# VH-VL binders against Transcription termination factor MTEF1, chloroplastic (MTERF1), part 46

Target 1, 262 residues: Transcription termination factor MTEF1, chloroplastic (MTERF1), of Arabidopsis thaliana (Mouse-ear cress) (q84x53)
Amino acid sequence: AGETSDTGILFREKLIYLQDLNVDPHKALRVNPSLRSAPISSVVSVETLLSSTGLSRPAVGRILDMFPDLLTSDPESEILPVLRFLSNEISISEQDIPKSISRCPRLLISSVDYQLRPALTFLKTLGFVGRDTITSRNTVLLVSNVERTLIPKIEYLEEGLGFTREEVAKMVVRSPALLTYSVDNNLVPKVEFFIEEMRGDVKELKRFPQYFSFSLERKIKPRHRLLKEHGILMPLSEMLKVSDGQFNHWLLELRLRSAERR
Short names: E, the ipSAE of ESMFold2; O, the ipSAE of OpenDDE; V2, 0.75 times the mean of E and O plus 0.25 times the DockQ between their complexes.

## First folded at step 18 (VH-VL; framework fv_libivirumab)

Design N03 (from P06 with heavy chain S104T Y106K; at its last look DockQ between E and O 0.80; V2 from the best seeds 0.00; counts 0 for: pae O 5.8 > 2)
Fold by ESMFold2, look of step 20:
Structure N03 (fold): chain C 262 residues (1-262), chain A 124 residues (1-124), chain B 112 residues (1-112)
Amino acid sequence: as target 1 above (262 residues)
Amino acid sequence: QVQLVESGGGVVRPGRSLRLSCAASGFTFDNYGINWVRQAPGKGLEWVAIISWNSGSIYYRDSVKGRFTISRDDSKNTLYLQMNSLRTEDTAVYYCARHPWIFTGKRTFAFDIWGLGTTVTVSS
Amino acid sequence: DIVMTQSPLSLSVTPGEPASISCRSSQSLLYSNGYNYLDWYLQKPGHSPQLLIYWGSYRASGVPDRFSGSGSGTEYTLKISRVEAEDVGVYYCMQALQTPFTFGQGTKLEIK
């Protein structure tokens, strides 16, 4: 009956609640039409669970605005299992749970059984165990599909670059961000520039996989051109790990030393 | 039906021990933290202890620290309070009260389900 | 320890009229996450306490909308827009920002 049905007055109060949380009500209703008939108490219960993790109210609002389907989720059956997975199976500390969620809100809409646990199981086979286990900083890896996303990246590093599975496993454990880069839009262009323009040895990419974290156009290419102009050879780590200011000061210093030697 | 039921109260002399139990039903017990709250005859409410959903956070009021032990057995949906070295000022009705799953340590909110209480009387 | 001070300690109200109970804390209950860790409870005669309001202003499930909470920081107010006979009992505010959690002294509400 009438107590279970949403009325115009109750609907208006729900919109005001969402606005107070900085959730765009029109976007939320467009993405999640079921929100129109959901009781406001059910919507507030989602805020309550998320806040109990230590998330700030602004962070809760941002997450709900990003994923409005959460507004009609059942907290205990659909959200809490994710939180329990992070706490019990990954062993993320109480203080780090809100950080992990803030870094990767998509965790909250991911199936534990069909997505998160299969990803964790696969990552463990690569060596994400013990002191190298998944932490709050890299839980984003858990929202990647094993067959569609993670395996193709491993295969490129193995078959496309000529590394063994064991070498690739050590490489990604040492630099987990590698599993977040697009093969076609990041790895391939940067490898091509490294081999063809920089005339580099692929083995250096294994030693310094952080190469793939730097902008090809804004940092790699400009710094390579400056070094080439002055006839200077430098390992990737020395070339890329410093700020632009530090790189330019170092380059000027080397040019002065070269001029003194002549 | 969501409920909490306390038991184990009684009359004891100072220096003796009692063990209180709080039986939970109608909800998933291991999703929640639980508190003990007491009320002396004719007096207000006084918080005693809290245990988190996984027993990872346990706190006591200073006057019972070292004498009382809160614990939980999730397989039996039961909360316990072991009270040792009882004093006359421990005389009260003892309630268990649930609160939401908390990841932030020593703060909480919304004791939304309370038990019926069990009476502990400590006298000569 | 955070001291909670309620005012008044007793209140006699004619049915249908409003009532207001204040609660002051010795330090701010507004935590850095943006929530006020202040609850209101009603203990009816012969019963255990029941939750009315949490986080200063959030109404608990099943609580009539004539109950409202307001305030932030160190000052909080519980309002009953129209008192009914069933509202008789002792009202407590409680801070749960940090242990030991502490209650106010209680406000006894009676009907004239």
Scores: ipSAE 0.634, ipTM 0.839, lowest interface PAE 1.6, mean pLDDT 90
Fold by OpenDDE, look of step 18:
Structure N03 (fold): chain C 262 residues (1-262), chain A 124 residues (1-124), chain B 112 residues (1-112)
Amino acid sequence: as target 1 above (262 residues)
Amino acid sequence: QVQLVESGGGVVRPGRSLRLSCAASGFTFDNYGINWVRQAPGKGLEWVAIISWNSGSIYYRDSVKGRFTISRDDSKNTLYLQMNSLRTEDTAVYYCARHPWIFTGKRTFAFDIWGLGTTVTVSS
Amino acid sequence: DIVMTQSPLSLSVTPGEPASISCRSSQSLLYSNGYNYLDWYLQKPGHSPQLLIYWGSYRASGVPDRFSGSGSGTEYTLKISRVEAEDVGVYYCMQALQTPFTFGQGTKLEIK
């Protein structure tokens, strides 16, 4: 009777602790059943390690809420290797480690040997070396599956657009976000619009891979329509890099000039 | 199971050198930063030096800078403190203490494991 | 250097009664990550120091729940809800925010 009461009390304390970290205890217990029997010290240990990187407590809480399995992870054998990998193999600075983790918490639940390192190796082949190495801003590429996610994008750029491997490598290094976009939902539609509606040269996409970062429906199509109405042709970079306000202002000026000529 | 054991203490004259060792067991040594903390007879605790888990960061108290050198051999699970130009004020029990998982060594959350200490006496 | 000031320097307590030790830092120990880098240690007579509290309020493993840490910024308190004979020793606060890490003077706790 006494042991059951103690276990109950300890369990409640653990729940309170999780709540204080802004971790949903119900979700955590559902996702990570081992958490039920784990001592609070296990949670605190993980918190301590993550916080030691410079992460704020709220950030730690968000991460743990997102990945409840971390709550019972072994800091030394499961978390620290990832941190070491980021520090030693990616050469991410101490200051940028927490930024990397915040941006891509999945790093913490990724295998160094089976995911992160292989991804890095592949990315190096694409030119992510030296000054173009992986940074805290694009660590998401390290958690991307090489075969299922990265390679298909490369293949599309090569086979679909007719670019060489070298050209594709340059494109992705210049615009790493390319490797995060869906082929079917992002790349293909944008390419089709560019070629078919805009009558663009595919080579321009090579020069301006950032094209793929802009919304097709909210930015590319509307601006193109407006330009088309005015009979204006401009490079993609000029069309898309300016703010909406700047674009509208520019358009207005053009309209005024046109009216004055009439 | 987790243990730190200091050795190398002794009696020396001022100006002499001494090398302290701290042997670690029961944990993955290379995952931890390690500190030296000393305590003069009848006095309080005084932090001396720290070395980070990757040896990338080393810091000393000002009074020992240029005289003491902290180092580690992860293959031997051993921390060292080379003490040169010893002074009478260096007389103390020297403890090694670990802190977990910090990269910089500039900050720590705690010294969670301490050794038993080794006594260094500097006297003429 | 951050100066740590403890008060009182000595405390005599009857077993079962509460005890409170104050620690003041010359600058805030609250770091940008939201944690207070303040530790409490106990050195029992003839023994090495042992960790009681870290980050101001977190109990170390094996530390009884009668020990609690509180505070933020420059003011911190260690409380013992019910002092026991085994709690005799010198208590130290330590700032862990920056090197050199610095300890308070220590507070000697004795039993009446």
Scores: ipSAE 0.314, ipTM 0.706, lowest interface PAE 2.2, mean pLDDT 91
ESMFold2, look of step 18: ipSAE 0.601; ipTM 0.815
ESMFold2 (binder alone), look of step 18: mean pLDDT 91; pTM 0.942
ESMFold2 (binder alone), look of step 20: mean pLDDT 91; pTM 0.942
OpenDDE, look of step 20: ipSAE 0.020; ipTM 0.585

Design N04 (from P06 with heavy chain G33A I50A S104T Y106K I113Y; at its last look DockQ between E and O 0.55; V2 from the best seeds 0.00; counts 0 for: pae O 4.7 > 2)
Fold by OpenDDE, look of step 18:
Structure N04 (fold): chain C 262 residues (1-262), chain A 124 residues (1-124), chain B 112 residues (1-112)
Amino acid sequence: as target 1 above (262 residues)
Amino acid sequence: QVQLVESGGGVVRPGRSLRLSCAASGFTFDNYAINWVRQAPGKGLEWVAAISWNSGSIYYRDSVKGRFTISRDDSKNTLYLQMNSLRTEDTAVYYCARHPWIFTGKRTFAFDYWGLGTTVTVSS
Amino acid sequence: DIVMTQSPLSLSVTPGEPASISCRSSQSLLYSNGYNYLDWYLQKPGHSPQLLIYWGSYRASGVPDRFSGSGSGTEYTLKISRVEAEDVGVYYCMQALQTPFTFGQGTKLEIK
């Protein structure tokens, strides 16, 4: 009777602790059943290690809520290797480690040997070396599956757009986000619009891979329509790099000038 | 399992030198800062020096700057404290203690493991 | 340097009674990450210091639940809910916010 009471109290304390971290205890227990029997010290140890990277407590809480399995992870054998990998193999500074983790918490639940390192190796082949190495801003590429996610994108750029491997490599290094975009939902529609509606040269996409970072519906199409109405042709970079305000202002000026000529 | 063992203490005259060692077992110094903390007889604890094993950053208290040198041997998993120009006020038990992820601007944990200490006596 | 001030410097407690030790820092020990970099250590007679509390309120592994730390900013408290004979020793607070790390003067706890 006494042991059951103690276990109950300890369990409650653990729940309270999780709540204090803004971790949903119910979700955590559902996703990670091992958490039920795990001591609160296990949770604290994980929190401590994550916090030691410079993560704020709220950030730690968000991460743990997102990935409840971490709550019972061994900090030394499961989390620390990832941190070491980021530091030693990716050469991410200690200051940037928390930024990397915050941007891509999935790093913490990824295998170094089976995911992160292989991804890095592949990315190196694309030119992510030296000054173009992976940074805290694009660590998401390390958690991307090489065969299922990265390679298909490369193949599309090569086969779909007719670019060489070398050209594609240059493109992705210049615009790493390319490797995060869906082929079917992002790349293909944008390419089709560019070629068919805008009558663009595919070579311009090679020079301005950032094209794919802009919204087709909210930015590319509307701006193109406006330009078309005015009979204006401009490079993609000029069309898309300016703010909406600047773009509108520019259009107004053009309209005024046109009116003055009439 | 985790253990820190200090050695090298002794009795010396003022102005002399002594070298302390701190050997770790059960863990590697990687991802830790290793510190020297001393305690004069009948007095409180005083932080002396530290080295981050990750960054190699070194820190000293002002009173020992220029006289003490902290160094490391990775192959031996050992920390050293070279003490030169010793003074009577340096008399103390010297402890080594580990602290994880310290001196990176983002410190966590605490001195969770301490050695048993080695005694340094500076007397005329 | 951050100055740490403990009070009282000595405490005599009857077994089973609670004890409280205060620690004040000359500047805030609250870091930008939301944690207070204040530790509590116990040095038992003839032994090396041992960690009790870190980050102001986190118990170290193996530390009994009768020990608790609280506080933030510049004011901190270590509490022992029920003092036991084994709790005899000198308690130190330490700031780990910046070098040089600095300790309080220590509080000697004795049993009545």
Scores: ipSAE 0.022, ipTM 0.550, lowest interface PAE 4.7, mean pLDDT 90
Fold by ESMFold2, look of step 18:
Structure N04 (fold): chain C 262 residues (1-262), chain A 124 residues (1-124), chain B 112 residues (1-112)
Amino acid sequence: as target 1 above (262 residues)
Amino acid sequence: QVQLVESGGGVVRPGRSLRLSCAASGFTFDNYAINWVRQAPGKGLEWVAAISWNSGSIYYRDSVKGRFTISRDDSKNTLYLQMNSLRTEDTAVYYCARHPWIFTGKRTFAFDYWGLGTTVTVSS
Amino acid sequence: DIVMTQSPLSLSVTPGEPASISCRSSQSLLYSNGYNYLDWYLQKPGHSPQLLIYWGSYRASGVPDRFSGSGSGTEYTLKISRVEAEDVGVYYCMQALQTPFTFGQGTKLEIK
């Protein structure tokens, strides 16, 4: 007797394969209905490409669970161009490519021509070149849309805070995370607190852009309250870069000096 | 259809040189690392050298280091093996074999396509 | 270098019967990323080698499901559930974990 025609057996093998990778097969089929008709060999070819970069099998499973559309992607035409872009145009070492993917799996579903390269080109105009080039640690910036995401954040820093384009470029090169913060939910509230409650000069934010990386509710507000309570003036860098223990020790030292002058 | 065709083999005396070529077609050549594998008459397979997709990493078996040079010309879709200071133990059929994707060739999972082989005979 | 040892080095099989080939490595081929870096190749008479199995148990495209691979970190097995006349040739295992990539000695499969 000839080859079997029971597609249910082949489909069940595909489900077992996905379960073995810790990919939720119900989610995968819901997100990517084309998966049900895809040959298992095509699905496995995606695993082989991803693991060939040096990713562990659990990491491959997590990526495929996060982005099930990859399961039906053509490795050579849809995924490999991203890897070539990271290697050739970003110059990420082959050892660091799996780190870049693990930190930002969205790279794998991004168009090189319509997303990654335009983002890189824009970032280069800000000064992400030479020693300050994009590395495996900040490739998340490449998945941000230039017009809808990067430009509005740059414009807020220029126009909303009164900085020149050159000053903003220096700030974001020193602190690339600035380009990942929401204007409305992060930048604005922290600027408002700094100006209105802390009575700060926005030019200090230019010198210490890391201010935006600290929690407003859990670090900035509590430390400001304690400093104000004791009449202490302190630069943002000294206020925020130290641990809670170091900050409390410094505060206690200053209070003791005040008591000695009594 | 993926095709790999080796050429440049021949009969030479010890100490001489040969240059092998491997012409590739039917796939995007610069997406792949390529290897040379050889097989002495009546014997098994022996890996010789690998070159990454962008020539950034090159590996050799110890017995050919310093004598053989692997290279690639992506504009011609061609892999080369320059073999200098040939020895009688280099007598073999030489195959080119690809393995997928852009990794360095230090670690692979498959040689998925092989050429037809070219014969090198080193005899005095 | 990682040494690969195959057994048997030769076998004769009646068509339709199963066959099994073992491969041992001098060190584990299971890498920390979770993959076993062990391939199986078939070289038919007068032909170049062809890939059958990679990562210990993954069948290459177009390879019939009568071929299966299994194994532990230093021990691997290729099984053919029903040998056919076209399966004649020499079978090689290869470790793909690190350069220099190394092959077993080969197992010649013949039809009785």
Scores: ipSAE 0.460, ipTM 0.742, lowest interface PAE 3.3, mean pLDDT 88
ESMFold2 (binder alone), look of step 18: mean pLDDT 90; pTM 0.936

Design N05 (from P05 with heavy chain S57K S104T Y106K; at its last look DockQ between E and O 0.62; V2 from the best seeds 0.00; counts 0 for: pae E 3.9 > 2)
Fold by ESMFold2, look of step 18:
Formats: structure tokens, sequence, C-alpha cells
Structure N05 (fold): chain C 262 residues (1-262), chain A 124 residues (1-124), chain B 112 residues (1-112)
């Protein structure tokens, strides 16, 4: 059989291969020293597996540059289980698997048994089942630590805002992105503005959790100032879900309706 | 030892049926797509059919579509080709061939493990 | 169907000398994901085919370094830098871009 050992010529061929794939060889060797002794055929087998899912070569290169430990992974024992989990337990279509990987490459370095399945099990207790199950769009939730990441966000909504566990579960199922926002850098500032400046009722946040997806500075604050200037009261969904053109149209229409009655 | 072994070939008359089997060993069978490829006597290679690892995608060459059915039984590590309405032009050595990794349903590559072949002869 | 044309159909080489086999497809095998869907196989006398090269230039495990593949689009080449007695057989290219997957007609390599 052909030689795959780490000789001077074969080692240089491995480095040239990595450069051609747009993987930084110095970073890769620093992060994954085992790469030095790995046969080039083993390294290429990882590209082969990832590409077989439908990923483009540039996408494969980006993933391997981001996670060089994958370069020495065994495709069958360490990578295929993640792909099988996505296909069989999440039921992501084979056409959507490359989208899921591209959106969340960290899936590939995550243990099915110790990270992905425990996260899925926890998310199911919140109601991510049936029609509301996890999709290729929100697999990022599966790489979130249950105790360190998911639970603290649930606790803020439950204890910090006074919602029941059941109410919070319904909110996050309707708006899964809620579990991706920082408590300190997103949830708290937007709640503070809503309560203190908009004088809002927290029950409206329960009805419209999408509030947290909108920019505080670029959308929430400017639209609130316009409504306040004209003495207009508008539900959050009408205030935030529409384009600037539609918002201005509704604002003008409400002002005209008010003027006609007076 | 990674291995594919075909069986079920034989001599049959036109219009009859035959079922080929391909037994896999030495690898995790249900992680792979598998093909049937045939070779008529003295002729080149001709792809026949492919089935994905979960049986969700299946394709046939046009000349066998509707007559041949590819299937797999992952609990037995076995691939099948049910051949109905056999014609003399189906006479060939039939190989099973493994796709090395994931197959998403259209393009393929790298048939890396081939069986030894089983002979099908269709004659009057 | 994508038609695959090999050249030459037979090749007689002196041991130790290089050999080159061409494969042309009726349409591009380079897909938008950046891969060329072209394989090379060797069928030795009395044996089933064996994979040599996939994706135009990727050498299969256990294949000696003297085998190399090149090309893109519609034109592909298999090279053997030094032919050995064990290289005798029929070489096939195959397009794997779309069904039906199709092989070239084969190139018989002999020692002279």
Amino acid sequence: as target 1 above (262 residues)
Amino acid sequence: QVQLVESGGGVVRPGRSLRLSCAASGFTFDNYAINWVRQAPGKGLEWVAIISWNSGKIYYRDSVKGRFTISRDDSKNTLYLQMNSLRTEDTAVYYCARHPYIWTGKRTFAFDIWGLGTTVTVSS
Amino acid sequence: DIVMTQSPLSLSVTPGEPASISCRSSQSLLYSNGYNYLDWYLQKPGHSPQLLIYWGSYRASGVPDRFSGSGSGTEYTLKISRVEAEDVGVYYCMQALQTPFTFGQGTKLEIK
C-alpha cells in the first residue's frame, strides 16, 4: 500500500493540502498537535465526509479552519453520529443537513450523548415537540449548555418578570430565538426600556416575545419616540412588526382619524 | 476485513425474475449508500441503481426502471436487487459497490469497495 | 445521459515509462460546490473494479503515488508516472454528477 507516514515530503504535502483548503496550517498544528503524525489519507477522509453532506469545498475549509481538531477525527465514530442524530432524532431532511451544519458548525464537535441529546431532551420538556419541534434553523439551541445557558435564561423570564414556568415554555416555543439572547446584554436592557420608558405592562411581553428580536436603538426607541410625540398608543406588534413605510402609514392614519373626530 | 459478497445469480429465461443479494461485513452497513453496477460479457461497466443509507433516495438507470427494485435490510447487512421481466440484454456480471460516506440523493463518487460479482444469464 | 469518451482505447507501454489516459465528458462535471464529479477505476484481469481516483484528483486509500488525476470541467487525465506490471488492466472513468452515472468505454493498458 501507498505510504501515509510523516516523512518530510509527506508532511509538506499535508501542509500544502491544508493551504489549498484554506486552513491555516500553523493554527491547525497549534490547536491540534496530533495532526503532525496523522496520515494525509485520514485528514482527507474528513473533507470527504463533510463534502458528502452537500457542503461546498469553501464551507468545508471554513469549518476545518474554525475547528482543527476535526482534522484528526474518525469520520465513522466521531462525526457520523452527529449527522445521524440530526437526520434520525431531529428529522432534518438530507437536503437541509448542510444548512444546519453551516448555521451551527459547533454541532460537529459536540458529543451526541453528553451535549446534543441532553439539550434536546430538555427542550422537549419546554414543548419543542410535534409541530413545534427543533428544525435546521434553530439547531444552535442544541449546542447550548442546559445548566449554564438555557436554564438561566428560563429563570430570568420566570423569576425576573414574574411568569410561570408554563408561560415561559410557551413563549420560548413561539420565539425560540429568546433562548439565544444574552440576559445582561439584551433581555435586561429591553425590559428596562419597556417598563421604565414605555411604561409597558410585562404581560404584553408574554403575548409578543418577538419584542426582544428588534434593535433597541434602531427600531424600538425611534418608534416609541414618534408615538410619544403624537400621543398615539399602539400595540407592540403593530409598532414593531411592520416596515418603516407601513409604520409611518399607520401613524398618519391614526392621526387623521383622531383629527376627524375632533 | 471490509467485504461485499454478491449471490443469487443464475441462468433464467426472458420474462422471468431473479433476486440478487449483497452481504456486507467489516463495516457499519447502515452508514453507507450502495450501488449495483453490471458488466455484460466482453463489455464495459454500466451503473444500474443506487440506494441511500436510510433508503430515502433511490435512483435507477432508465432501462431497468419499473422492472428492478433495489432495497436493503440493515438488520441483516444485506442489499437486494429484485429483477423482474428479465431481458437478454440484462445478461451481465452484477457487482455491488459501496459509496464511502453520506449520499444526499443526486451526485455520488468514490465506489471504494466492490463485491466479487454474481453472474446473471438471460437466454432462451 | 452524459457521454464519457476515453482516449486511447488501448495503450501499450514499456515498464518504467509514463502513461496517460484522457477522459472527456459531454458536459461539465464541475459542480457549483467546487468538486469535479469524475472517478477513475482499474479493473485488473479476472478481478472486480477498484477505485483509483475520485473527484478528479483525490487518490483513494492504498493507491500508489505514481497514480495521479487532473483536469476539470469536461477534460480529465489519469497519469501513471512509472508503469509497473501490476498496472495491467482496463481503466474506466465515470461521471458521478447525475443519473444515470456513466462510464467511459475503457482503456486497456498492456506491457510491451
Scores: ipSAE 0.409, ipTM 0.739, lowest interface PAE 3.9, mean pLDDT 88
Fold by OpenDDE, look of step 18:
Structure N05 (fold): chain C 262 residues (1-262), chain A 124 residues (1-124), chain B 112 residues (1-112)
Amino acid sequence: as target 1 above (262 residues)
Amino acid sequence: QVQLVESGGGVVRPGRSLRLSCAASGFTFDNYAINWVRQAPGKGLEWVAIISWNSGKIYYRDSVKGRFTISRDDSKNTLYLQMNSLRTEDTAVYYCARHPYIWTGKRTFAFDIWGLGTTVTVSS
Amino acid sequence: DIVMTQSPLSLSVTPGEPASISCRSSQSLLYSNGYNYLDWYLQKPGHSPQLLIYWGSYRASGVPDRFSGSGSGTEYTLKISRVEAEDVGVYYCMQALQTPFTFGQGTKLEIK
């Protein structure tokens, strides 16, 4: 009777602790059943390691809420290797480690040997070396499946757009986010619009891979329509890099000039 | 099971050198920063030095800078403190203390494991 | 260097009664990450120091729940709800915010 009471008390304390950390205890227990029997010290040890990187307590809480399995992970054998990998093999600075983790918490639940290192190796083949190495801003590429996610994008750029491997490599190094976009939902529609509606040259996409970062519906199409109405042609970079305010202002000026000529 | 064991203490004259060792057991040494903390007879605790898990960060208290050198051999799970130009004020029990999960070497969450200490006496 | 000041330097407590030790830092130990880098250690007579509290309020493994830490910024308190004979020793606060790490003077706890 006494042992059961103590266990209950300890369990409640654990729940309170999780709540204080802004971790949903119900979700955590559902996703990670091992958490039920795990001592609070296990949770705290993980918090300690994560916080040691410079992560704020709220950030730690968010991460643990996202990935409840971490709550019962072994800091030394499961988490620390990832941090070391980021530090030693990716050469991410101490200051950027917490930024990397915050931006891509999935790093913490990824295998160094089976995911992160293989991804890095592949990315190196694309030119992510030296000054173009992986940074805290694009660590998401390390958690991307090489075969299922990265390679299909490369293949689309090569086969779909007719670019060489070397050209594609240059494109992705210049615009790493390109490797995060869906082929079917992002790349293909934008390419089709560019070629069919805008009557663009595919070579311009090679020069301005950032094209794919802009919204087709909210930015590309509307701006193109307006330009088309005015009979104006401009490079993609000029069309898309300016703010909405700047674009509108520019357009207004053009309209005024046109009116003056009439 | 997890423990730190200091050795190398002794009696020496001022100006002499002594090398302390701290042997770790029951855990992987290279995952931790390690500290030296000393305690003069009848006095309080005084932090001496820290070395990070990758030996990339080393810090000393000012009074020992240039005289003491902290180092580690992860393959041997052993921490060292080379003490040169010893002074009478260096007389103390020297403890090694484990600090888990440090990156900067400047901050610590806690010294969670302490050794039993080794005594260093500097006297004429 | 951050100066740590403990008070009192000694206290005598009747078993079963509560005890409280204060620790003041010359600068805030609250780091930007939201944690207070303040530790409490106990050195029992003839023994090595042992960790009681870290981050100002977190109990170390194996530490009884009668021990609690509180505070933030520059003011911290260690409380023992019911002092036991085994609690005799010298208590130290330590700032772990920056090197050099610095300890308080220590507080000697004795039993009446």
Scores: ipSAE 0.514, ipTM 0.794, lowest interface PAE 1.4, mean pLDDT 92
ESMFold2 (binder alone), look of step 18: mean pLDDT 90; pTM 0.933

